# Miniprotein binders against p81326, part 76

Target 1, 226 residues: p81326
Amino acid sequence: MLHFGGFIMEINHISKILEKEREEYIRNKVEEYLKQGFSKDDAVNKANQSWRTYIGHRIQDVIYNLLKKFLKDSGLKVTTDKALNNRNLPEELDKVKRLIAINYGEYLFLPDADVIVYKVENNDIKIIAIISVKNSFRERRFETTYWKLKLKESPVTSHIKVFLATPDKDNEISYKCPNGKPKKMRIILEYELDGIYFLKEDFEETEKAKHFGKIVEDIIEISKKL
Key: E = the ipSAE of ESMFold2; O = the ipSAE of OpenDDE; V2 = 0.75 times the mean of E and O plus 0.25 times the DockQ between their complexes.

## First folded at step 8 (miniprotein)

Design fF42L
Fold by ESMFold2-Fast, scan of step 8:
Structure fF42L (fold): chain B 226 residues (1-226), chain A 83 residues (1-83)
Amino acid sequence: as target 1 above (226 residues)
Amino acid sequence: SEEEEKIEELLEKAEELLEEAEELAKKGDYREAILKLWEAVLLLLRALEEAKELGNEELIKEVRELLKEVYELIKEIKKKLEE
């Protein structure tokens, strides 16, 4: 418990840091827009819009750093698809890239794998999980399910768990049947994916839809079965 | 040219990886064979990009033919793994 309690404490600590970062970001952007000739009300609105874009990228970095820190003691390693998109890769990362890449004739594509968890045993690499981070769903609502279905097609990749991590601030997938109406996006994502991890408190919890605080213990358990 | 020589080096390495993968597959080491084949695909895709930039139709054709062989072996091994 103490070990996983540390993870929860770190999430709470990061939340406070992000709140302070938001205050500084908004203040600086308001000044910038005022200098450009916008009214105070317009400057504040534009600064808040800018923050929403900025925080999307920040959440990916936060998740990467948290998982890297808290999975290390379990012998698990973490990388990103950005790191894998280099011409010159260390041998270990080159093997990781080969174990998750999907070929389409003359082309190789990485799945939408913002964060990748793997382990090294006896010089062999085993991919444990791919985590897709979504701040909003818009036109990309089923992108993660596409990659899950493609990975299932091969015995080499079919064991890889595909997770979605999201704050879901607009309540797009937080509930399966809000007001008695089935939400296709939530239902399909939960059905096809191995798990959805919410970076929020208000959502409908199921065996596959959980608070982000449970992701470390889930990944460790999965790794022990491989 | 130096650019053409670099492409030829990529092709030679990809051919070596293909041969290694074929031997691994004969021994039933399908997972290791697949890793060698994916490595060959990465090298060949770089070679294809460079050959296209040079406009060398002969090299483009050669790279595509080797890619086809690599993909065919990947397909065969995937069938074996599913059994």
Scores: ipSAE 0.000, ipTM 0.401, lowest interface PAE 10.6, mean pLDDT 83

Design fF42M
Fold by ESMFold2-Fast, scan of step 8:
Structure fF42M (fold): chain B 226 residues (1-226), chain A 83 residues (1-83)
Amino acid sequence: as target 1 above (226 residues)
Amino acid sequence: SEEEEKIEELLEKAEELLEEAEELAKKGDYREAILKLWEAVMLLLRALEEAKELGNEELIKEVRELLKEVYELIKEIKKKLEE
């Protein structure tokens, strides 16, 4: 329990760091755009758009580092799809890539696997979970569900848990419609995926939709059953 | 050429993996057989990309033929696991 408490504390600490980074980033970008001749309103809008792109990558890195740190003592390993796109892969990562790749005839594609959790037992690799990190949905709202459905088609990959991790700052999947029902996107994502982990406080928890602070203990429990 | 020799080496390794997978499947080791076949697919797709870059139609055809054999065995094993 102290180990999971430490994880939650580190999430809270990083949240405060990210808010300070946001203030400084936006201030600096506004100054930059003003120097380029943009109006104050345009500079602020461009700075906010720039931040949305920046924070997307930043959250992926944060989640990767947190999971790597807190899963290590449980014998679990963490990698990224970016690491797997290296041409000179170590044998272990080459096997990981093979075990999550989806075949389209003459082509292989990785699923939307921003973070990948696996274990090594007697030189055999078992993939435990793939985590898709979404800062916003826009045109990519069901991308993660597509990959989940494709992975279910193969006996090699059907056991792999597919999770979505999101701050959902625009309330695209955490708020209810005017009629009191969850939004269509929320219903579909929760139905098809193995879990949704929110990096925010303001949402209704369900069996599959949880605070991000629960992800480490959930992954460890899943790994024990494989 | 050196590039053509590399493609031939990939084909030879894929053929070895296919043979290993066939023996594993005969023993009922379907998971290990599929892992070997998946490794063969990865090598063959690399060979196919390189053969296309060279514009060598004969090598492209040879890679595609072996890839088809690997894919068919994967389908057969998948059917047996679903049983």
Scores: ipSAE 0.012, ipTM 0.464, lowest interface PAE 9.3, mean pLDDT 84

Design fF42W
Fold by ESMFold2-Fast, scan of step 8:
Structure fF42W (fold): chain B 226 residues (1-226), chain A 83 residues (1-83)
Amino acid sequence: as target 1 above (226 residues)
Amino acid sequence: SEEEEKIEELLEKAEELLEEAEELAKKGDYREAILKLWEAVWLLLRALEEAKELGNEELIKEVRELLKEVYELIKEIKKKLEE
């Protein structure tokens, strides 16, 4: 039994489940589009586009559930920005929301915090990390970086670690210098963020860019310093 | 109204937090002071939104005046932390 071996095994198990889920999802969507009168080629293309949208939400849920399960024994709690998007919250979650909120004059907004890790000590809440989950970088390339920079401006939030978790299937940020050309996005994201965790095997590993299997161990270590 | 009373309760709580933060700042506990002030900002911005929805100009003014005091102290403490 290895330290965090159970977490890595669970990631591998879920990866296989997602592959089977993809096959079934595509099959069902192709059938659906064919019934709507689309050609076979169009139905397949539309089904693949639908899967890309679906898997983005699915990966976020998977990461939330994995972190909730594997951080529980370390006294760490996990929530989501979706759970915080309510006016009437339990006291604990209202405090979590307050401790990650960013001020824009007479308004407060939450950062892009798909998953939030915190601890409770003597009725006080300490935010450990927020994790932005990105399946693709097409539209909002530096959104996570923007939120990191805003959080650094306040003594309330400057200690919060901001992580990116991604499968990066299109190899948009897996390398700093593919084929002799610098990847501007990878360089900027690694420089500004506290870490990038890849849900894939093939990437340029650094002190801040790691396999997702390292995230639980890293979060626990950060929590001990706070 | 009941809504106006709730806004007044938020204002009272924010005033208490401002007083606590002032005492913490006198002791040099700047981090704890900032946390209390941020809680006051949180409550006051909620109060401001509610006061705007009610169209109560007197409550809006009162909330903004207290917000100004809270922000001024936050600014002072940030300068001391940057030392």
Scores: ipSAE 0.406, ipTM 0.802, lowest interface PAE 3.0, mean pLDDT 87

Design fF42Y
Fold by ESMFold2-Fast, scan of step 8:
Structure fF42Y (fold): chain B 226 residues (1-226), chain A 83 residues (1-83)
Amino acid sequence: as target 1 above (226 residues)
Amino acid sequence: SEEEEKIEELLEKAEELLEEAEELAKKGDYREAILKLWEAVYLLLRALEEAKELGNEELIKEVRELLKEVYELIKEIKKKLEE
């Protein structure tokens, strides 16, 4: 049995590292923008905007590395859609790409699968889950839901679990309105997706909306049923 | 050309997968048949992209004809899986 306390400790350690990285990044970017002639207020605003873009990619990499490390002993493998965007793939990754691809007539597209979990048994590949990592919901509000619905349409991909992982720092989907109703986006995402994993402490847990610390255990349980 | 030879190899592999899928479907092994057909689609769409890049209209037509046959069988098997 895997000891999931180690996973939670690693998440906590990385959170502290990311906060220190943020402070250094903002400080350096503010200095850079000031040298370019921007006002102090503009430099701070631009530095914060730059950080939002940077942290999105950084969180994705962190999640990939954490899942790779903590799923390995369960016989599960992890890759990314970026790794699959090559014409000359190793045989195993080419099979993974084929098993998650969505058909649009003469075109194939990968879903928004920032992280892909699969297993290899007797030379057969089974896709367990794809995880979409969102730092913000403004421009890509229902992209993950769109890909879930498309995957559900095919017998090849309908079994694949589609998860959203998000810090939701701006409380876009983790906040509950005063009347007790969740926001429309939260309702739709939770209904359509197989799970939402929050990289934050303060939210209302449900059967499908959980702390990120539970994702490894959930993925392992799903893999046993395949 | 070497590129045309590569496209022909993809077409040959897709034809083999279609034949395997037809045999599996006759046995009622619909899930495995659909996986073989999906692999054929995957290879044929790669072949189509390469044929378009070469501007080879005969290869484009050949790929599209085989692709249509594969899609029709996929459609039929999906109906069987829903039953």
Scores: ipSAE 0.400, ipTM 0.800, lowest interface PAE 3.2, mean pLDDT 86

Design fI34F
Fold by ESMFold2-Fast, scan of step 8:
Structure fI34F (fold): chain B 226 residues (1-226), chain A 83 residues (1-83)
Amino acid sequence: as target 1 above (226 residues)
Amino acid sequence: SEEEEKIEELLEKAEELLEEAEELAKKGDYREAFLKLWEAVFLLLRALEEAKELGNEELIKEVRELLKEVYELIKEIKKKLEE
C-alpha cells in the first residue's frame, strides 16, 4: 500500500519555509523602498504587491517539485507547459505536447497546464491530469474552465482530468456569502472542473474540493483506470 | 532546398499517418485512428508554418489540401466515436 504521510509532512515543512521566506522578502523590500524615498505605508504596500507576484511563480514551482517527487514511485511523470514551449523537445515531451494541444484551425495552443501528469506504458503516453495553479482569480476567473470545456470536445483529450490548485488567500472561492451560499465563481469552477485542491485549512470540503494533501492519492487512483 | 526537403518529409509522414488511420478505422479501432489523424494534424500545422515562413505558395496549398483531407476523416471518426 502507498503511504502519503511523507507528502503531507513535506507540504507542512514547505509551508513553514514559505512563511519565513515571506517575512524576509517583505522586510527586505520595505527597506529597499524606504531607501528609495517612499513613505512607510507606500513601502509596505509596494512590498506586499511584489510578494503577490513572486509567490505566484514560487507556488507553481513548489507544486511541480512536490508532484514530481511523490509520483515518481508510482511510475508517473510530471512536466510543465513552459517545458513544452521549448523549440527543441525530446520525442517523449513532443508526444505529450501533441496529446494536450487544442486546435484552432491553422493554430495549436496549449491549455493552462502549469503542471502536467502523464505515464508511459507499453510505449504509449497517457495524459492523466493537468493542474492549473492560481494565486488569484482577477480577470482570468474562468480561464481554467474554458480550457476544461475545450479539452472535453476532443476524443484525444476528453479523458484528461483538469484540476485547480490554489491557496485562495483572498477567499475568492472558499468564502461563503453572508446568507451561506458559495460565491458564483466557486459554484462554476467546482461544477465544471474535476477537482479543486486548496493550499489552506479553512474551506468547506466537498467531493471535488479538497485539501492539496489528497492530490497525489487521487492522481494515482485515476492513473490506474487508464 | 533543405527547408523544402523538411516540409516534404513532414508531408510524407502525414500521408503515412493518414493511411494508417484509414486501416485502423476499417478495423473499428476508431480511437487509435483518431490519434494517428491528430498526429498528422500536428505535423501538417508544423509544415504549414514552415511553408509560410518560406513564402512558398505551392507548398502552402499542398499542405492545406492534405490538412482538409485529414479533417474530413476526423469528422467521420468523431461521429463513429459518439455512437
Scores: ipSAE 0.353, ipTM 0.765, lowest interface PAE 3.3, mean pLDDT 86

Design fI34L
Fold by ESMFold2-Fast, scan of step 8:
Structure fI34L (fold): chain B 226 residues (1-226), chain A 83 residues (1-83)
Amino acid sequence: as target 1 above (226 residues)
Amino acid sequence: SEEEEKIEELLEKAEELLEEAEELAKKGDYREALLKLWEAVFLLLRALEEAKELGNEELIKEVRELLKEVYELIKEIKKKLEE
């Protein structure tokens, strides 16, 4: 745990930066909407909606950069599905794309792999994990489980760990049985996925549902078994 | 012409991968065989897209026939791994 203290400190530092970034973003967006003729209440509501979209992309970028930084010394490489959606890829990334793509007859699609962790050994690529980053669960509740189940169908991809990373601000999956009533979404996601990593302090911890600060050590441990 | 020759190069490479996969499967190295076959699928689907863009019906047919052979071997190997 002490060996990963720097990672946890960096997460805490970035959390504080994002909080200040939110305040500035909301203030600027409220001013923008007021200039467009919206009422103060409408401007605030629209600014909050805009922030929810912005922070989703921002958290994905943060997770990518943190994992790239903290996995490098362990010989692990990190890329994104966005980077792989190019025709002229370097040979290494073209191989990564091939090893994670899912076949639908005459079509190949990438899973919702916001972040992909792999290693290179003896010029061979081994995919370790994919991480799906979700800021909300309104419409895309089981998308990550769909990709997990598809990857399990092939011996080529069945070893790939599928993780969910989320701040879960609305407490939609933070608890399994609040007030004794099962949360179906949390139960299904924890059952089907290899892990859920929370970008928050208050949640029900299990062997598969952990604070995001644990992800680097977990990925390194998985890579050693491959 | 030159675009068609590029598609034929993809077909030749996929055929070579299929032959390598058949030999690996005979040795019982099913996981490595599947990796070779998956590479062949990837190349063939790229070839299919390019053949469709060219409007070359003969190349489209040729790619689909080889793709069918690759998928049949994938099914056989997956069945053996589940056994």
Scores: ipSAE 0.207, ipTM 0.680, lowest interface PAE 5.0, mean pLDDT 86

Design fI34M
Fold by ESMFold2-Fast, scan of step 8:
Structure fI34M (fold): chain B 226 residues (1-226), chain A 83 residues (1-83)
Amino acid sequence: as target 1 above (226 residues)
Amino acid sequence: SEEEEKIEELLEKAEELLEEAEELAKKGDYREAMLKLWEAVFLLLRALEEAKELGNEELIKEVRELLKEVYELIKEIKKKLEE
């Protein structure tokens, strides 16, 4: 049963904070561009373009902090691929990095793991899920599915759940054609991935494509089976 | 050098992990064997990167030879698990 009203309330609170943050960011950037000699119209346009880049990174940080906060009491830990890119890592994070890395002969690469959820039991680390955060799909349509398929090939990593989290503001994967059929990209992503979590209301839910508010409970249920 | 000694330590640990994995595989503990082999791969690829940075051809060769043995056992275990 769903008991995570606090998580949903936090998401709603953060949405309001992000709107205020957008207003302040744009105001400050407009002032900056005006000081550089741009017209008011050009300054506003450039400020809006700058916000689109900023919000991509900001959403990733928000998701990381939300998951860290709401998974802590379930004995689950959260890290990021940015944290794992350090050459010298604490022993625990070094083990996490090893358990998600993909081997290409003499090279090791991390999957697109913006957020990583794992647990530690008796010095044994188990990776529960990796979450790819995508603000848009213009450049990297099937990157997440590629990493899912690569992880599936190894007995070390085949159990790891691979999730996509996205606001999908441009309706790139939440849109349906007039005949009710999803677009090719949505069909492939939903088929290959373990789940898609939307940071929006305007879409049709399935067993694998859900509102982001369900992610904490889903991760906890998965962790109990490992 | 101190950096060469660190690479040798990584090689020694990888050899121990390979031996442990061989014993585990002999007992049919394929999951645990694979975890040991994956740790060995990780250490050896770090050693290889460092050996290349030092330009030490002998260490590069030694790391590659041990990697080959590790990958051969990984392939063998994967074939048994697919059966």
Scores: ipSAE 0.239, ipTM 0.713, lowest interface PAE 4.5, mean pLDDT 85

Design fI34V
Fold by ESMFold2-Fast, scan of step 8:
Structure fI34V (fold): chain B 226 residues (1-226), chain A 83 residues (1-83)
Amino acid sequence: as target 1 above (226 residues)
Amino acid sequence: SEEEEKIEELLEKAEELLEEAEELAKKGDYREAVLKLWEAVFLLLRALEEAKELGNEELIKEVRELLKEVYELIKEIKKKLEE
C-alpha cells in the first residue's frame, strides 16, 4: 500500500527537526567565529551565510532519505549522482549511471541529478525521474532546464522525468507580480521541466507546480506507465 | 600489460554489443538497439580514457574507430525512430 499520509507526516516532522537544527547550528557557528576573533555582528552574519550553504546539502539528504523510504514499498529504488561516482560500482548502479549519462563527443557527464529514481523489472533498469534540488536561484538558475533539454534529445533518456525540488525561501520562483503574472524564471522552469515541488506553503499550485508532499504519488503513477 | 588486457576486454564487449544492436535493428527493434549501442559507447569511452592515461596510441586509435561505427549506427537508428 501507499503511505501518502505517512509521507506528509514525515515532512512535517522533519520540518520541525530542521528548525531546531538551524537554531543549534547558528548558535555553534556564532560561538566558533567569536573564538576566531570576529565581532558579534560579523560572527552572526558569517553564521547565517554558513547556514545557507549547509541547509542546501541538508535538504538534498532529507529528500533522498524520504524518497528512498517511501518509494521502497512500491518497488522503486533511489540513488544519487554522488553514489554513481564510486570506482567499484555495483552492476545495478553501473547500469543506472550508463542510462542517465549524457554524451559530449569523447566525454560523458551526469546531469544535475541530486536524486535518481529507477526500477528493476525483468533484470532491466528503467530510470523514472531525476530530481534537482535547489535551495537558491541566485546562480545557475537554468541548469535544470539545460539537463532536461539534453536528456530529451536522446531516445535512451527522453522518457526520464526531470523535477525541481526547492524551498524557494527567497520567493524567486513562487512569487507573482501585482498583476498576477508569474516571474520569468518561474514561467520558464515550469514550461520546460516536468514538475516543480515546493518545500513551502506560500505559492500558487498548478498542474506542474505542487507541494512536495505529492511527489511520491506522482512518481509511482509515472512508474506504472513504464 | 594487465591494464592493456582490461582495455581489450572492454573493446570485445563493445563489439559484441554492436553486433547485438545490428541484429536488433535488422528486426526493427530500434529502441533496444539504441540501448545496446549506448552501452557500447559507455564502455568505449571508459576504454578511451584508460588508453589515453596509458599513452597507448594504437589502442586510442582502435577505440576511436569502433566509437565512430557505433555513433554512425546510433545516428541511423535515431533517423528511423523520428521518421
Scores: ipSAE 0.225, ipTM 0.683, lowest interface PAE 4.6, mean pLDDT 85

Design fI34W
Fold by ESMFold2-Fast, scan of step 8:
Parts: structure tokens; sequence; C-alpha cells
Structure fI34W (fold): chain B 226 residues (1-226), chain A 83 residues (1-83)
């Protein structure tokens, strides 16, 4: 029933696909900018900036599809905050939205829940986890922690696990200072969140900071306790 | 007229949900009451947006008054769930 080795192999396969996709994307964008009259250096810089924006959305889609595929046989369902922002929702997704929405007077906001994992038992919905996907930490560094703290305020949402998933290619939260200490951002994120899952090989593992390959196993274990 | 009738339909549905939630709360089904109340909030916030677009001050006031009642009960249910 468990297919954790297959999940890890598929992550590695997709990583290689994304590397080839990056090469093709950059090549095509450089050609476009050169055709527009930009210098080679400017074209390369603009192409890299464009890729950075593109890959953020691409990684979110990849994570959604991977989790949907590998959690299905465990009776778990996956959706996105984008899906929940549609005007007309199926009854099931409307219930998911009501169970995760946060009220600010005349306004309702969804947390930054790029991916949402839930289960349905006897026509009742239980939210298992939300996953925030971040490609960079230069801006809005603690936004995920804000949503975690807001969810903790309600007895309906306090059980929901809040995870961060990130490639952290710039080593913004996986880097250690020369004295061996993590940066304050890493310390705070790990303290407040229920887990950090890295989409990279080279980082220091802890109880809460793990390789993304472990997320399916962890979510299934959490769901069994609910 | 047609737009105002649509807003009134949303208000009526929200009132029904509030009554359902009150009955659920009387039975101690606080979680189900909570879900019904948030469904009412969704409908009322939609009604409020539409009433503001129409510039109908009377409907805006009516929606806000019902929202206040719904939020008050949500606050009471939250207190029960936290016990």
Amino acid sequence: as target 1 above (226 residues)
Amino acid sequence: SEEEEKIEELLEKAEELLEEAEELAKKGDYREAWLKLWEAVFLLLRALEEAKELGNEELIKEVRELLKEVYELIKEIKKKLEE
C-alpha cells in the first residue's frame, strides 16, 4: 500500500525535468529579449528574473500534483487556495473553505494555503494540513507564521498542521552562520511552524526540518490520529 | 428590483441558516452550528457586496445587522467549543 520509495524517485525525476525546463525557458526568453534589441547581458538578466517568477508557480503545481497522486490511495484529498477562491464551489470544497477561512469583520480571507490536504469521513470534513510553498524569503518572510498563529486561535482550525515547502536554492533558511547557528529566520520558522520540507539534498535535518520526500508519510501519520 | 430581490433571497437563506444553527446549538451540536453560521456569513458577505454595488443603504444596513447577529452567535459558539 505504501509507495514512499516511488514518491522519492518521482521527486528526483521531476527535479531533472525542471532542470531541462529551466534551460529551455532561459534560452527562449534570451532569444525574445535579443530580438527586442536588448544586449546579451540584459537579455540574460531579464530571462533569469522571468524564470524566478515562473518557477514559483511551477513548483506549487508540481507539489499539488505529487501530493494528489500519492495521497489518493490513503483516502486523502488535496485542493488549493486558488480552487477555493472560485465563485461557485462544489459542496465539498465549500465546506473546506468554511473550515479554513479567517474572519476580519466584513471580510473573509483564506490563509496562504497553496496546497490543502483534507479527508472526508461519514460526510464530515477534517482538514489535515496546509502547505505554503515559497521559492524565496526576501519579502514577507514570516507570512506563513502569521497564518499559523491565526489558525491556532480557533478550536475548529487549531489542529491543522501548517507546513512550509521550499527549494531554498539561495540557502536563505538552510544556511548556518560561521559559529554553527542557524539564522534567526530559520529558528523562528521552525519554532512556529509544524514542519519545513526542503526540495533540496544539502541541508541539516531536524525533527521538524526534513527532505520533501518525507511529507507523504508524515501527512498520512497525522491523518490517522484525526 | 431584480438585483434587490436576489439580495433579499440571500438574506432569507442566511436567516434560515441562523435558525438552524440556533437549534443545533440548543442540542449541543456546536461544531455543526459553527459550520452553518459560517455558511450564513458567506451568503451575507456576498449580499453586502451586491448591496454596496447597488448603493442601497437600507439593504446595506439590513445585511450588516444580520451579520452582527451571526457574529455574536459565532462568538458564543467559539466560547463553548473552547471549554
Scores: ipSAE 0.019, ipTM 0.503, lowest interface PAE 7.6, mean pLDDT 84

Design fI74F (at its last look DockQ between E and O 0.29; V2 from the best seeds 0.00; counts 0 for: pae E 8.1 > 1.5)
Fold by ESMFold2, look of step 9:
Structure fI74F (fold): chain B 226 residues (1-226), chain A 83 residues (1-83)
Amino acid sequence: as target 1 above (226 residues)
Amino acid sequence: SEEEEKIEELLEKAEELLEEAEELAKKGDYREAILKLWEAVFLLLRALEEAKELGNEELIKEVRELLKEVYELFKEIKKKLEE
């Protein structure tokens, strides 16, 4: 396993970079909202909300753009949960949304599906994979495994591969038995998910836990079987 | 070989992304520069894995050198944002 050294530390600090951008972002957004006629207090509140939305999707956007670029020549399409939540939804994306929804009696909810890969065959849509993107595991440690288990319960969604993509900046799941002690979170995530893709060099590689650079090839191979 | 050609294509694209990020950073467009740098990192991690599988020491060296360049720009942007 090659160790990238200082670069791994820089990747783990992406949240610090986002926080430093915050001051400029907030100033610019407050100015925009004031020009729209909002009060100072309302403009500040809206700017802070805008910032939280912005930072929550930053790494997801990078992964989306990369997958979209490298999967297009294989006839595969890529979308995001953000795109699926738009009010004016094209018919194709509306079908994607309906195909991943989970039934809770009177209610229909989308799983945690940050990035979705699908293909179109004879005007029918086949969902290939869902990639959940997690920068940190502090608050929503097993959310992705819950959605995998729910998708597995229905014949309509049981084929969908569920992957986790993460820089794992705090080394929470990078190794199965660090210092000789089993790491419960890594073991459960690897067992339940179809794959974990690390956006860093320093981690314990297994058949399910590999470098993010491998994800394109894996998705293409899966798509050929469906 | 065909695999070496694939690795060189990844390196070529990563170099283009690094050049784009450098230009964006000079303009102060740090958000866009960071996006380009992240895409370059993803390509380089793939290139590194493939070069290692081939045992091609020259390509491994090339990938590592380009990763260092990406790291230095990322660090420069971080410093500017902390100022």
Scores: ipSAE 0.013, ipTM 0.351, lowest interface PAE 8.1, mean pLDDT 78
Fold by ESMFold2-Fast, scan of step 8:
Structure fI74F (fold): chain B 226 residues (1-226), chain A 83 residues (1-83)
Amino acid sequence: as target 1 above (226 residues)
Amino acid sequence: SEEEEKIEELLEKAEELLEEAEELAKKGDYREAILKLWEAVFLLLRALEEAKELGNEELIKEVRELLKEVYELFKEIKKKLEE
């Protein structure tokens, strides 16, 4: 039985926790910078910059833990590119690393695969999806799209679904044509990627642009076809 | 050295994978052949990095020669899968 009410409830609970963590984090960082001799304005600016970095990592960890918990009973496994950035990996993770790696002549690089979903069948690894987590689109607008296009070039990786997960607090990709003007970034990302999952309520929903609460069901459905 | 022995072990494993891939390709098992070749590429690029760190020009050359063979077969099998 597939029931996703618990997943949605946990997403809502985590959102409230993150808001409280933000208030405490900013307060503590402002105090820390003031003690170091920074002005009040500089301390506030530095604290906000520190939070932006912190929340990026925090959201990645939250998504990893949520997917690991809710995909386990479907026989799916979850790892991260950080876990794969180790020279001495267990055999299973070494195989996962190999099956998502992209070749650049004498070099191999991992795509922007913050979270990786795979399955194990008869000691064989099949990669289901990679999820890129973006808190902001200021500098790396098409990085995820680049990795998707590179993965499509190889018969080893061409089947892998590439998803973007984002709170998109600045409404950079939440709508295709706000006020009648097409947003290139949203349009290109939706066109090239296999899905965009929003960690927010207000956005333009399409077949490929959905609330994050739908990601578990979508991944399970994809895995059944492999 | 122990480091050189590890590189030689990677080369031996890559040669075995290349032979397995050639046999799979003859049987028309192109998907499995590509996976074996990709594993060989992965091991050889790891060996190349280690050989460069050691500054061993002979091992660097040996790894590159085997990589060339693996890449050529990879390209051939990829074309078969695209057909």
Scores: ipSAE 0.510, ipTM 0.843, lowest interface PAE 2.3, mean pLDDT 88
Fold by OpenDDE base, look of step 9:
Structure fI74F (fold): chain B 226 residues (1-226), chain A 83 residues (1-83)
Amino acid sequence: as target 1 above (226 residues)
Amino acid sequence: SEEEEKIEELLEKAEELLEEAEELAKKGDYREAILKLWEAVFLLLRALEEAKELGNEELIKEVRELLKEVYELFKEIKKKLEE
């Protein structure tokens, strides 16, 4: 928890603002899918799935922009996996892409990396952290963990910190043992990842599980040690 | 000291962001207001850590007061979003 006079910031405000657009968005998407020949039920389901994707992307964009802004003064740079999915990359980004690539023998693949933080020092690029942004854990619950483990297998990538940022809308990982029952997903994610950052007030704080407000400081501190 | 001046600069920037957020909120632009508040929080948290490292209780107090103001504005915006 942010140790300043009971102040706890909630990104739920952003989520609520975005949720105001939901009804219109769903309506428009339903109409679109109906025109494509889907049934009413299928159209509604698809529209809801589209909304989840859309809202997730918007939250990711907010986090990206915040990190980019706040890390700039520290000389740190921010990019995304999407930005790296280009054939013609600037030299700097091409190097970043190569430094996060995971070896699968004949193939190199990039981890899911919503946000990539790196620094340029003496013309050398050092990858500092990868941040995965998830609004909910309905799908791909341990994907971030998988990528962390894969990155750890190579001396080239083993130093890269992997963080999860989430509002945990459905309270899936906010507590380790609610009502005395272990939450498998929280326990595993906290164990395997370098940190979990919550964009909410109601969560169990630990050494690795912190409020999102701490992420900038933590990244800067890590960057100084590299 | 130079370190104190740096903290004060962070505080000043945070205050500016808070003022901008207030103006945005008054206009009903809650999204942008919230973003400004988040920016302010990050600056203030940094200032707080630096002030603690210096052991400057006055600066720590000032940071906490400003954080409180930020929090109050968040609450106000939250209330408006729930209406």
Scores: ipSAE 0.028, ipTM 0.436, lowest interface PAE 4.1, mean pLDDT 87
ESMFold2 (binder alone), look of step 9: mean pLDDT 87; pTM 0.845

